# VH-VL binders against q9umr5, part 81

Target 1, 268 residues: q9umr5
Amino acid sequence: SYKPVIVVHGLFDSSYSFRHLLEYINETHPGTVVTVLDLFDGRESLRPLWEQVQGFREAVVPIMAKAPQGVHLICYSQGGLVCRALLSVMDDHNVDSFISLSSPQMGQYGDTDYLKWLFPTSMRSNLYRICYSPWGQEFSICNYWHDPHHDDLYLNASSFLALINGERDHPNATVWRKNFLRVGHLVLIGGPDDGVITPWQSSFFGFYDANETVLEMEEQLVYLRDSFGLKTLLARGAIVRCPMAGISHTAWHSNRTLYETCIEPWLS
Below, E stands for the ipSAE of ESMFold2; O stands for the ipSAE of OpenDDE; V2 stands for 0.75 times the mean of E and O plus 0.25 times the DockQ between their complexes.

## First folded at step 3 (VH-VL)

Design pa1 (framework fv_nofazinlimab; at its last look DockQ between E and O 0.65; V2 from the best seeds 0.00; counts 0 for: pae E 3.7 > 2)
Fold by ESMFold2-Fast, scan of step 3:
Structure pa1 (fold): chain C 268 residues (1-268), chain A 122 residues (1-122), chain B 112 residues (1-112)
Amino acid sequence: as target 1 above (268 residues)
Amino acid sequence: QVQLVQSGAEVKKPGSSVKVSCKASGGTFSDYAISWVRQAPGQGLEYLGYIIPIFGTANYNEKFKGRVTITADKSTSTAYMELSSLRSEDTAVYYCARVGYDSRGYEPFDYWGQGTMVTVSS
Amino acid sequence: DVVMTQSPLSLPVTLGQPASISCRSSQSLVYSDGNTYLYWFQQRPGQSPRRLIYKVSNRDSGVPDRFSGSGSGTDFTLKISRVEAEDVGVYYCMQGTHWPYTFGQGTKLEIK
C-alpha cells in the first residue's frame, strides 16, 4: 500500500488548484489517500507564516498518527516554506518524501507578472521598507522577502525565513535541525520559466548576492555551515533536484510530464 | 503634505453596521499602511487593525475578528473600516492613521485623520 | 496582549516647571532588528492624537526639543523640560513590537 500524501497550497491559492495532481496520483498509485489541506485559502494565505504553520500542524498531526509507515508532503510555492517549518517544529513527524514544488526556499526578490496587480513595477527595490518591520512581518509575503541589497535588514527583521534557514540564531535551532533531518527525501522542483519565483534558483536553495548574481546552494553560508541540515542531507543522498524548463508558476501541479518525471518516483 | 480625511459622524442602531472612510491625499497611497484606532468617550485608545493596501488584505486585533473588516481602494486612495453587529459599547471616535515609509525606513502613525464619531443608540 | 502601564494618570503641573511620565511594558519591546517600537502621542482636547516621539527617543518634525523620550526594554519615560500652556492634554505611550499593538491608559496633564 502507498503512504498517504498531504498537499499544502501556495499564495492566493486553494485545494481546488490540485485536481489534476490528484488525478495523476490516482492513475499511477491507485488507493493512495490524498489530503489537500483546505486552510489559509485565498486572501488568508497572506496571514503570517508562523500562524499558518500552527494551523497546518494541527491538521497534519492526526493524519501522521494514522500512518505509522510514514507520509509524503507535496508543498506548492509559498506552501513549501510552511512545510519547511512544519518539519522543523514537529518532534514526531514521519515524513518520507518532502516534495517542494517551485517554492522560494531562499526567499523572493522580484516583481512578477503573476502579482503585477499587487506589486507595482517600482516596488521591488522599495518593498524592504514595508517588509522589514514588525508590521510587515504580519504578512506572509514579507516573511520570505529577501532583498539582497539589504541583507542586514533581512537577517535582523525576518521573523520566519531567516530563522528556519538558520541565518539568524534561535533558541530552538538545534531541535529544529534534528527534526528536519528526520525527512527521508527532499525533492526540489523548479525552473527558469516559472515567471513568479525570483530568482527561480531559490527553489533549489540558490539566491542572489549583493550584485544580483545567483549563487547556487553549495555556495550559500546556510549550506556550508549546515545550519539546518542541507549538507548532511546531500551527503546522505537524500536531496533530489528536478529542474524543468517550459513550466509557468501555475502549471507545476497540472503538468503530466513534470509529475511523471519529478513527483511520481517519490510516492512509494 | 499628507492628509487623511474621514467621513462624517454616524448614528446607528444596535445590530446594524457602520462603514467609515479615510481618504489619503499627498504622497503615493500604496507606499504606506493605514491603521484604525478607536476611542470611547472619556476613555483611552484601542487598536482595531491595519491594512497594507499593496497586499490587499488586513490584520485585525483578535477582539474584533469576525466583526471588523478593513479594505482599501487604491484607485481612490481610500481605506475603509466596517464594523458589524454594533453594540452600545462600540460608541467611539474612530481614527485612521498612516504608517509611512521613507529612505530611513518605517515611520508609523505620522499622520492621523480628524476622527469619525460613531454613536450606537436605540 | 502586552500591557502598557502609565504613571501618573493625572499630572497637575505649574507653568514653566518640568513634567515626567513613565510607561512600563509587560514584555520587552526590543524587536529582532534591535529597534524598540515605543511611541508617545499627545492628544489635545477635541483633537486627534499627534505623534511626539517614535522609537523611544526620536522627536517628530515640529515637536519642540523640550520634549524628550528615553528608556529601554520595558521602562520608558517622556519628559517635558518646561511645561507650556499648549501642552495641556492626554499623553499616551504605545508599543508596536508585539501584535496586537497596545496603548497605555493615558496621563492627563493639567495646569494647576
Scores: ipSAE 0.553, ipTM 0.794, lowest interface PAE 2.3, mean pLDDT 89
Fold by ESMFold2, look of step 4:
Structure pa1 (fold): chain C 268 residues (1-268), chain A 122 residues (1-122), chain B 112 residues (1-112)
Amino acid sequence: as target 1 above (268 residues)
Amino acid sequence: QVQLVQSGAEVKKPGSSVKVSCKASGGTFSDYAISWVRQAPGQGLEYLGYIIPIFGTANYNEKFKGRVTITADKSTSTAYMELSSLRSEDTAVYYCARVGYDSRGYEPFDYWGQGTMVTVSS
Amino acid sequence: DVVMTQSPLSLPVTLGQPASISCRSSQSLVYSDGNTYLYWFQQRPGQSPRRLIYKVSNRDSGVPDRFSGSGSGTDFTLKISRVEAEDVGVYYCMQGTHWPYTFGQGTKLEIK
């Protein structure tokens, strides 16, 4: 029998968005219990990410308790950051595959489709003014905004991303690293035609340096210092990278070829 | 220079609603958070909530969440606060105030509107 | 909600004498970035509030140097070294560290 699958959605999203993914799982893995968490839907997805993490934690505890042999997580877009934080704060999680579906794991520095209408010109260069304040940090997109030209402000003001990346000292860093390392596999999915995640390599823990040159995961300080366990996971053979071109941000969970190539093999 | 100009005083009956406007000039409206604060006669200040227009949604003090709606219209640089199911204890001066960016950073309440008196009486 | 407690609530002061207003929070106001988001506002009779002090001790431009703010953690003080007639009004502390943002009850400064 197949391990239960828990699905966590992204910004301005809802459980209905995953109807095709559910169908693919049902066809290839009949009898799999799949739960799409119906929390923080639509505009509620702008609530602070730590609030979302707490709510999702409460929802996954009974599911994990009922499945002592383990569960899988499929986490889309912003949801991938929620899931990574869950893995850090839960000392009792039993996640085998963490499948990160086009998630801004190293942050976001780019206009999103829904912001272009409102602020098309110089938007990304100015958002730090809002995001790196307590008021901005009350909104989820600011919790993972990562301006490579204002690194000091990012490190000082980020209430979420800088903490779960171990980029700022905090008393829980060692425990969070230990908890995260209990995951069986980290499956990273994304691609150059996403159109929203910027740089798209953030889905693979790549990100911009100060010159907006993308440094890959293995060139990042958080990897080199092994601040939350990426070097350890890679050495263990637990990181799977599955890039795919030709998929826009809203299509990752409704593309059958992507599912068969990047997701299906990890739903044991 | 940033300026916040509010709509005029209102007299309302219990059970009705009121919508107060706050028109901003100076600076870039999408760089603002617009907050709403009220002050009952002879009383202190009470925070209702705020909006950051680029996110298109507001954050509310839970005390008011079911009765207050805060919105913004970027085309007119105007924020609105609507309070429904009015009671006599909602009689107050309602202020809008900016959270904005300047040489001192992104700091709260550097500019305030002139206030709008809302009186709820039978 | 974080409770902000001011003391005294009424402060009669002789012209030219110092004044001190205390503000205490029910939780630490130190934010994750190391800053303390504690503010002081003045409301003169019949006027909108005006910010005097941002982040504990920083005077806004145009605020006389007789005003000073201090404190840390949960205990904060606004001092006026020499009270002048134009200082009459109500003074509020406010915290911006924890949602929802909250004000103290106000301290009414009067000339006796």
Scores: ipSAE 0.237, ipTM 0.671, lowest interface PAE 3.7, mean pLDDT 89
Fold by OpenDDE, look of step 4:
Structure pa1 (fold): chain C 268 residues (1-268), chain A 122 residues (1-122), chain B 112 residues (1-112)
Amino acid sequence: as target 1 above (268 residues)
Amino acid sequence: QVQLVQSGAEVKKPGSSVKVSCKASGGTFSDYAISWVRQAPGQGLEYLGYIIPIFGTANYNEKFKGRVTITADKSTSTAYMELSSLRSEDTAVYYCARVGYDSRGYEPFDYWGQGTMVTVSS
Amino acid sequence: DVVMTQSPLSLPVTLGQPASISCRSSQSLVYSDGNTYLYWFQQRPGQSPRRLIYKVSNRDSGVPDRFSGSGSGTDFTLKISRVEAEDVGVYYCMQGTHWPYTFGQGTKLEIK
């Protein structure tokens, strides 16, 4: 039988968004028990990410306990960060494939058409003022806002991304790294036509330098220092990078070709 | 130059709801947050919650157990605070206040509304 | 929730004399960025509150220099070097480090 699949949604999403994905899984892997977690839906997805991590943890623990053979995680957009943190804090998770579906794994510094209503152009350069404060950090978006022009503020004020990345020292860094390394495979999915994740390479742990030049994963300090295990995972062949062009952000979970190419191979 | 103008006094029955408005002028509404604080007669200040209009949602003090709803209309630069299932204990002056910012970050309560008296009585 | 405790709650002062208000928090107000989000507010009779001090010791524009804030961690103080008649009102401390943000009970300053 196939391992159970747990799905974690993204910002402003609900379980309904994954109806096509469920259909694809059922068709190609019949009998698979797929659970789309209906937590922190809609506006509730703006709750602090650590709060979300705790909620999702409570939901996945009983699922994992009933699946001693292991489970797969499919985590979309913001959900990918939630899942990475989840795997970092859980010392007994049994995740085989962690599929990060167009997630801002290295953070967000976006000003895209899709997010204009949320991030007006005039605000991108100033969002650090709101996000790197106690008031801002109460919102999930700010928990992974990564302003390359205010790295000091990011490192000191980011209450989530900087910590799970091991960019800021904390007493759990070693343990979180150990826990995260329990994953069988890290499948990174994203693409240049996403239109939301900015830069789109963030889905592959790439990100801007101080000049907004995109550097790849292997050039990042978190990789070079192996602060949370990326270097180790890559060395053991546990990282899969699956870029796909021509897919908009809201279509990653409903594209059949993407599913067959980047998701299905890792659900066995 | 920045001003916060709140709606007028309200008299409500227990169990009903009240919605107070706070119109901002003199600044860029979307760049700031709006906080709501109340003060019962002769009592101190209590933080209800705050909204960051660009995010479209608010952060609430859980003490109110979901009775408070804070919204914002960017087109009119107006924030709203709705309190449901009103009780006599909800009788208070309700204030809106801006959370501004400087080069270092957000700073709360640099400007205040004039307050709105809400009286809950049978 | 973080409890903010002010003392005294009533502060009668002679004109021209100094005044001091203490504010203690139940836990450290130092945020991860190294800042301490402690604020002082003044509320004159019949008026809305007014911010006097932000982040422990910074005076807002228009606030007389006779007002000063100090402290660290969990202990904070607002001082008025020479009390004037216009200083009558209630003073509140507030912490903005830990949600939900909380106020002290208030200190009522009166002229003897």
Scores: ipSAE 0.872, ipTM 0.935, lowest interface PAE 0.7, mean pLDDT 94
ESMFold2 (binder alone), look of step 4: mean pLDDT 90; pTM 0.927

Design pa10 (framework fv_nofazinlimab; at its last look DockQ between E and O 0.64; V2 from the best seeds 0.00; counts 0 for: pae E 2.9 > 2)
Fold by ESMFold2-Fast, scan of step 3:
Structure pa10 (fold): chain C 268 residues (1-268), chain A 122 residues (1-122), chain B 112 residues (1-112)
Amino acid sequence: as target 1 above (268 residues)
Amino acid sequence: QVQLVQSGAEVKKPGSSVKVSCKASGGTFSSYAISWVRQAPGQGLEYLGYIIPIFDTANYNEKFKGRVTITADKSTSTAYMELSSLRSEDTAVYYCARVGYDSRGYEPFDYWGQGTMVTVSS
Amino acid sequence: DVVMTQSPLSLPVTLGQPASISCRSSQSLVYSDGNTYLYWFQQRPGQSPRRLIYKVSNRDSGVPDRFSGSGSGTDFTLKISRVEAEDVGVYYCMQGTHWPYTFGQGTKLEIK
């Protein structure tokens, strides 16, 4: 019998995007109970990430309670950040595999069509003026905006990402770290042809320095200080890296080769 | 130039609903949010919520507990505020006001509509 | 919610004299970005509110320089150096740092 799978979608997304993923899971792991959460769909995905975390928490509690052997999470794009926070705030989650599918784990710094839909007159170099304001922090996309040229503003104004990454102090940081470390496997998926997640290495906890040179996970202060458990997880052998070229942002959940290579092995 | 023009006065019975419109002109509709603020006769200002028209995304002051709904029609550059289960305490002038957001940051309430008087009486 | 308290609530002023309105917030309005999201609005009889001051001390375009805003943290002041007849109306402070946005009770300025 296979552990249930919970799927969390991304920005401007809904459960419909995962129809191919569900087909793949049914073919390789028949009988798996897959729940794609229909919360914060479409434009509601712009709601503050802490609000989304609370809503998804309420939805996953009964699913986890009915599966004492554990569950798997597949969290796409922005949904990967929701899942990061979910695992930190839940004292008794029983997640085995957390599969992060092209999620901006260290943040986003790049012009995309999604940002231009919301802020059509803003370039990436100026978005910090909106995002690092109280108004901006009411929008999910600004909660993980990480301008490497204004890292001081990011650290002080980010109401979400800087806190869950342990980049800024929070009273709950020790408990969040302890809870996150309960996860069995952290499976990181992403690639250079994504075209939306910028830098794409953000999906693997890499990010730009002030010169826009990408530093990988092991060079990040959050890793070196073990702020939320990445160094501990890596030492435990619990972090899986699965980069794949040739996959655009909207294709991660519908590519069979990606599924067979990066997702299928972690769905016990 | 930005201008916000609201619909005319309404007289409603308790328990009914009212829908006030706010038509925007000048600038680009996608470059700002529309907020709603009310003022009871002789009283101060009270914030209801806002909508970002380009995404049809709204947020509300929880004081109104599911009674207020703010929507937008991008084709006519018009925002709407609907308030249901009307009580005499809802008698007020209802204003729409712009919240600008762009590369300069956000600028709340730099332009206001003329106001719409909503009277709730039996 | 953040409570905004204005004083005085009624302000009779002799034409040509200075006027000052105080606004206090129940918690700090300094945001993490270093900005203080405090605003002053004027509402003349029968008219919509008009923003005079944004972010504590910045005058909006077209606002006479006899209007000035000052303050920090939880304590703010709007000052009119020389009151003119056209200044009659109600003045409101507003905070934009904490959701939801909240206003003071209003100060009615009238010529005595």
Scores: ipSAE 0.448, ipTM 0.760, lowest interface PAE 2.9, mean pLDDT 91
Fold by OpenDDE, look of step 4:
Structure pa10 (fold): chain C 268 residues (1-268), chain A 122 residues (1-122), chain B 112 residues (1-112)
Amino acid sequence: as target 1 above (268 residues)
Amino acid sequence: QVQLVQSGAEVKKPGSSVKVSCKASGGTFSSYAISWVRQAPGQGLEYLGYIIPIFDTANYNEKFKGRVTITADKSTSTAYMELSSLRSEDTAVYYCARVGYDSRGYEPFDYWGQGTMVTVSS
Amino acid sequence: DVVMTQSPLSLPVTLGQPASISCRSSQSLVYSDGNTYLYWFQQRPGQSPRRLIYKVSNRDSGVPDRFSGSGSGTDFTLKISRVEAEDVGVYYCMQGTHWPYTFGQGTKLEIK
């Protein structure tokens, strides 16, 4: 039988968004038990990410316990960060494939047309003022806002991304790295036509330098220092990068070709 | 230059709801947050919650257990605070206040509304 | 929730004399960015509150220099070097480090 699949949604999503994905999984892997976690839906997805991590943890623990052979995680957009943190804090998770579906794994710094209503163009350069404060950090979006022009504020004020990345020292860094390294495969999915994740390379742990030049994963300090295990995972052949063009952000979970190419191979 | 103008006094029955408005002028509404604080007669200040209009979501003091709803209309630069299932102990002056910012970050309560008296009585 | 404790709650002062208000928090107000989000507010009779001090020791524009804030961690103080008649009112400390943000009980300053 196939391993159970747990799905974690993104910002402002609900289980309904994954109806096509469920269909694809059912068709190609019949009998698979797929659970789309209906937590922090809609506006509740703006709750602090650590709060979300705790909620999702409570939901996945019983699922994992009933699946001693292991489970697969499919985590979409913001959900990919939640899942990475989840795997970092759980010392007994049994995740085989962690599929990060167009997630801002290295953070977000951009005002796209899709998020224009959230991030007006005039605010991109000033959002650090709100996000890197106690008031801003109570919202999930700010928990992974990564302003390359205010790295000091990011490193010191980011209460989530900087910590799970090991960019800021904390007493759990070693343990979180150990826990995250329990994953069988890290499948990174994203693409240049996403239109939301900015830069789109963030889905592959790429990101801007101080001049807004995009650097790849291997050029990032978190990789070079192996702060949470990326270098180790790559060395053991556990990282899969699956870029795909022509897919908008809201279509990653409903594209059949994407599913067959980037998701399905890792659900067996 | 910046002003916060709140709606007028309200008299409500227990169990009903009240919605107070706070109209901002003189600044960029979407760039700031709006906080709501109340003060019972002769008592101190209590933080209800705040909204960041661009996020269109508020952060609430859990003490109110979902009775408070804070919203914002960016088109009119107006924030709203609705309190449901009113009780006598909800009788208070309700204040809105702006959370502004400088080069160092957000700073709360640089401007206040004039307050709105809400009286809950049978 | 973080408990903010002010002392005294009543402060009668002679005109021209100094005044001091203490504010203690139940836990450290130092945020991860190194800032301490402690604020002082003044509320004159019949008026809305007014911010005097932000982040422990910074005076707002228009606030007389006779007002000063100090402290660190969990202990904070607001001082008025020479009390004037216009200083009558209630003073509140507030922490903005830990949600939900909380106020002290208030200190009522009166002229003897």
Scores: ipSAE 0.838, ipTM 0.919, lowest interface PAE 0.7, mean pLDDT 94
Fold by ESMFold2, look of step 4:
Structure pa10 (fold): chain C 268 residues (1-268), chain A 122 residues (1-122), chain B 112 residues (1-112)
Amino acid sequence: as target 1 above (268 residues)
Amino acid sequence: QVQLVQSGAEVKKPGSSVKVSCKASGGTFSSYAISWVRQAPGQGLEYLGYIIPIFDTANYNEKFKGRVTITADKSTSTAYMELSSLRSEDTAVYYCARVGYDSRGYEPFDYWGQGTMVTVSS
Amino acid sequence: DVVMTQSPLSLPVTLGQPASISCRSSQSLVYSDGNTYLYWFQQRPGQSPRRLIYKVSNRDSGVPDRFSGSGSGTDFTLKISRVEAEDVGVYYCMQGTHWPYTFGQGTKLEIK
């Protein structure tokens, strides 16, 4: 028998997007109970991420309670940030594999492909003006917007990402780190042809420095300080990095080769 | 330099709806949020909600129990506020106001529309 | 919702004399970024509100030096060092830290 799988969707997304992933799981792991959480669909995915974390927490509690041997999380795009926060705030989670499917784990700094056709002028250099205010922080994309040219504003104004990354001091940091470290495996998936996550290395905890040069996970202060447990997890052999080229942002959950290579091995 | 021009006064029956427009000029519409604030005659100010046009989604004051809808049309640089299930206590002047951080250091409500009187009477 | 309480609600003042308006919030207005999102607005009769002070103590462009704001945490004050005839109107404080953002009841300033 296989551990239950919980699926969390991303920005402007819904549970319907995962029908092919469900098919792959059913074929390779028959009898697996898979729940795709049907919360914060479509435009509701712009609600504050802490609101989404609370809602998803309420939904996962009964599923985890019914599975004392553990569950797996597959979390797509923005959903990967929701899931990482869940692992931090839940003292009682029993997650074995956390599969982060092209998620902006170190933030986002770039126009999305679906907005290029609506706004010919680049917005990324100006979005900090609204995002790093209380008005902007009421929207999910601003909760993980990470402008490398205004890092002081990011560190002070981010109500979500700077906290879960341990980039700003907060009273729960020790407890959140302890809770996150109880995960069995952290599976990081993404690739250079994603087209939405910017930089795409954010899915692997990489990000821009002030010159927009990408620094890898091991060069990030959050890793070096082990602020929420990345260095500890890597040393334990618990971090799996599975990059794959040739996959666009909307295709990660509908590519069989990606599933077989990066996801299937972790659905014990 | 930003200018906000609102639609004209309206008289409505209880139970109906009203839609007030706010046309922005003198800046880029997507560079700021548009807020809606109302003021009953002789009374104080009350915040209804706001929209950030880039995200095409609004944040609402829950006090209005889903009666308020705020939208934006980026092609015409116009924001709209629609209030449904009108009651006599909804009689007020409705203002739009800009929220943004520009090169001059201005913040929320640096520019206001002229106001739109909405009267709810039978 | 954060309750913003102004005092006094009516403020008759002699021309040339100082005026002071108090604003108290039911919660701290210090945001996670260390800023305090407390604002003062003036509404002259028949006009839209006008921003005077942003983030506690910063005067907006074109606001006379006789206006000043101060305070911290939950307790804030707007002062007018020398009231002039043009200062007649209603003054509102507003908090922008906690959604939904809220206004005080207003203080009507009148010349005695």
Scores: ipSAE 0.435, ipTM 0.743, lowest interface PAE 2.9, mean pLDDT 89
ESMFold2 (binder alone), look of step 4: mean pLDDT 90; pTM 0.927

Design pa11 (framework fv_nofazinlimab)
Fold by ESMFold2-Fast, scan of step 3:
Structure pa11 (fold): chain C 268 residues (1-268), chain A 122 residues (1-122), chain B 112 residues (1-112)
Amino acid sequence: as target 1 above (268 residues)
Amino acid sequence: QVQLVQSGAEVKKPGSSVKVSCKASGGTFSSYAISWVRQAPGQGLEYLGYIIPIFGTENYNEKFKGRVTITADKSTSTAYMELSSLRSEDTAVYYCARVGYDSRGYEPFDYWGQGTMVTVSS
Amino acid sequence: DVVMTQSPLSLPVTLGQPASISCRSSQSLVYSDGNTYLYWFQQRPGQSPRRLIYKVSNRDSGVPDRFSGSGSGTDFTLKISRVEAEDVGVYYCMQGTHWPYTFGQGTKLEIK
């Protein structure tokens, strides 16, 4: 029998978005128990990420306890950051495959489709003024806003991403690293035509330097210092990179070719 | 220059609702947060909540949750504060105030509206 | 909630003399970005509050040099070096570091 699959949605999203993903899993792995977590839907997805992590943790504990052989996580967009933190804060998780669908793992610096009508293009360079304040850190999007021109503010003010990436010190960092390293496979999925995640290489732990030149994962201090275990996972053969062109942000969970190429092989 | 202009005084019966407006001019409305603060006659300042129009999101002081609703209309650069289930102790001057920008980020309450007196009586 | 405590609550001052108002917070107001979100407001009779000082010690545009703010952590002071007649009003400190924003109870400055 197949390990259960837990699905975590993204910003302004809900469980309904994954109906095609569920169809694909049922076709290729019939009998798989799939739980799409229906928490922090729609506007509630703006709640602070640590609050979301706590809520999702409470929901996944009984599912993991019921499945001693392990579970798989499929985490879309912002949900990939929730899952990153879940794997770090849970001393007892039994996650085999953590499948990150186009998630801004090193942060976001650019307009999103979800914010287009609320966020004029001329204002994007000033988002750091909102995000790196006590007010801004009460919103999920600001928890992973990573302005490469204000990296000092990001490091000092980010209450979530800088901490889970080990970019700023935290008392729990050693325990978080130990917990994260329990994962069987880290499957990273993303691509250049996403149109929302900026830079798209953030889904693969790449990110902008101060000149907005993308540095890949192996050039990041987070990787080089092995702050939360990326270097160890890569050496172990546990990191899978699956980039695919031609897929827009809202299509990652509903593209059959992507599912067959990047997701299906990791759903034992 | 930046200016916040509020709607006029209201007299309301207990149990009713009041909706106060705050129209912003000058500056970029979408980049400002608008807070609401009240002051009962002869008393100090009490924070109600805020809205950040750029995110379309609001938050409330727990003391007022369930009775206060703060909204914004980006097209008219106007924020609203609606207080329901009015009681005599809700009699106060209600102020809107801006959280603006400076070179080091957002700064709260750099500009205030003129205030709206809400009287709750028969 | 963070409690902001002002002293004195009533401050009669002779014209031309200095005045000093204390504000103490129940928790540190230093945020992780290194800023301290402590503010001072003046409310003249019949008027809206006006911000005098932002982030502990910075004067707002148009605020006279005789107003100065100082302090760190949990203890803050607003000083007026030479009180003028137009300074009559209530002065409030406010913290913006912790949700929800909270104000001190106010200090009423009066000319004696």
Scores: ipSAE 0.077, ipTM 0.601, lowest interface PAE 5.8, mean pLDDT 88

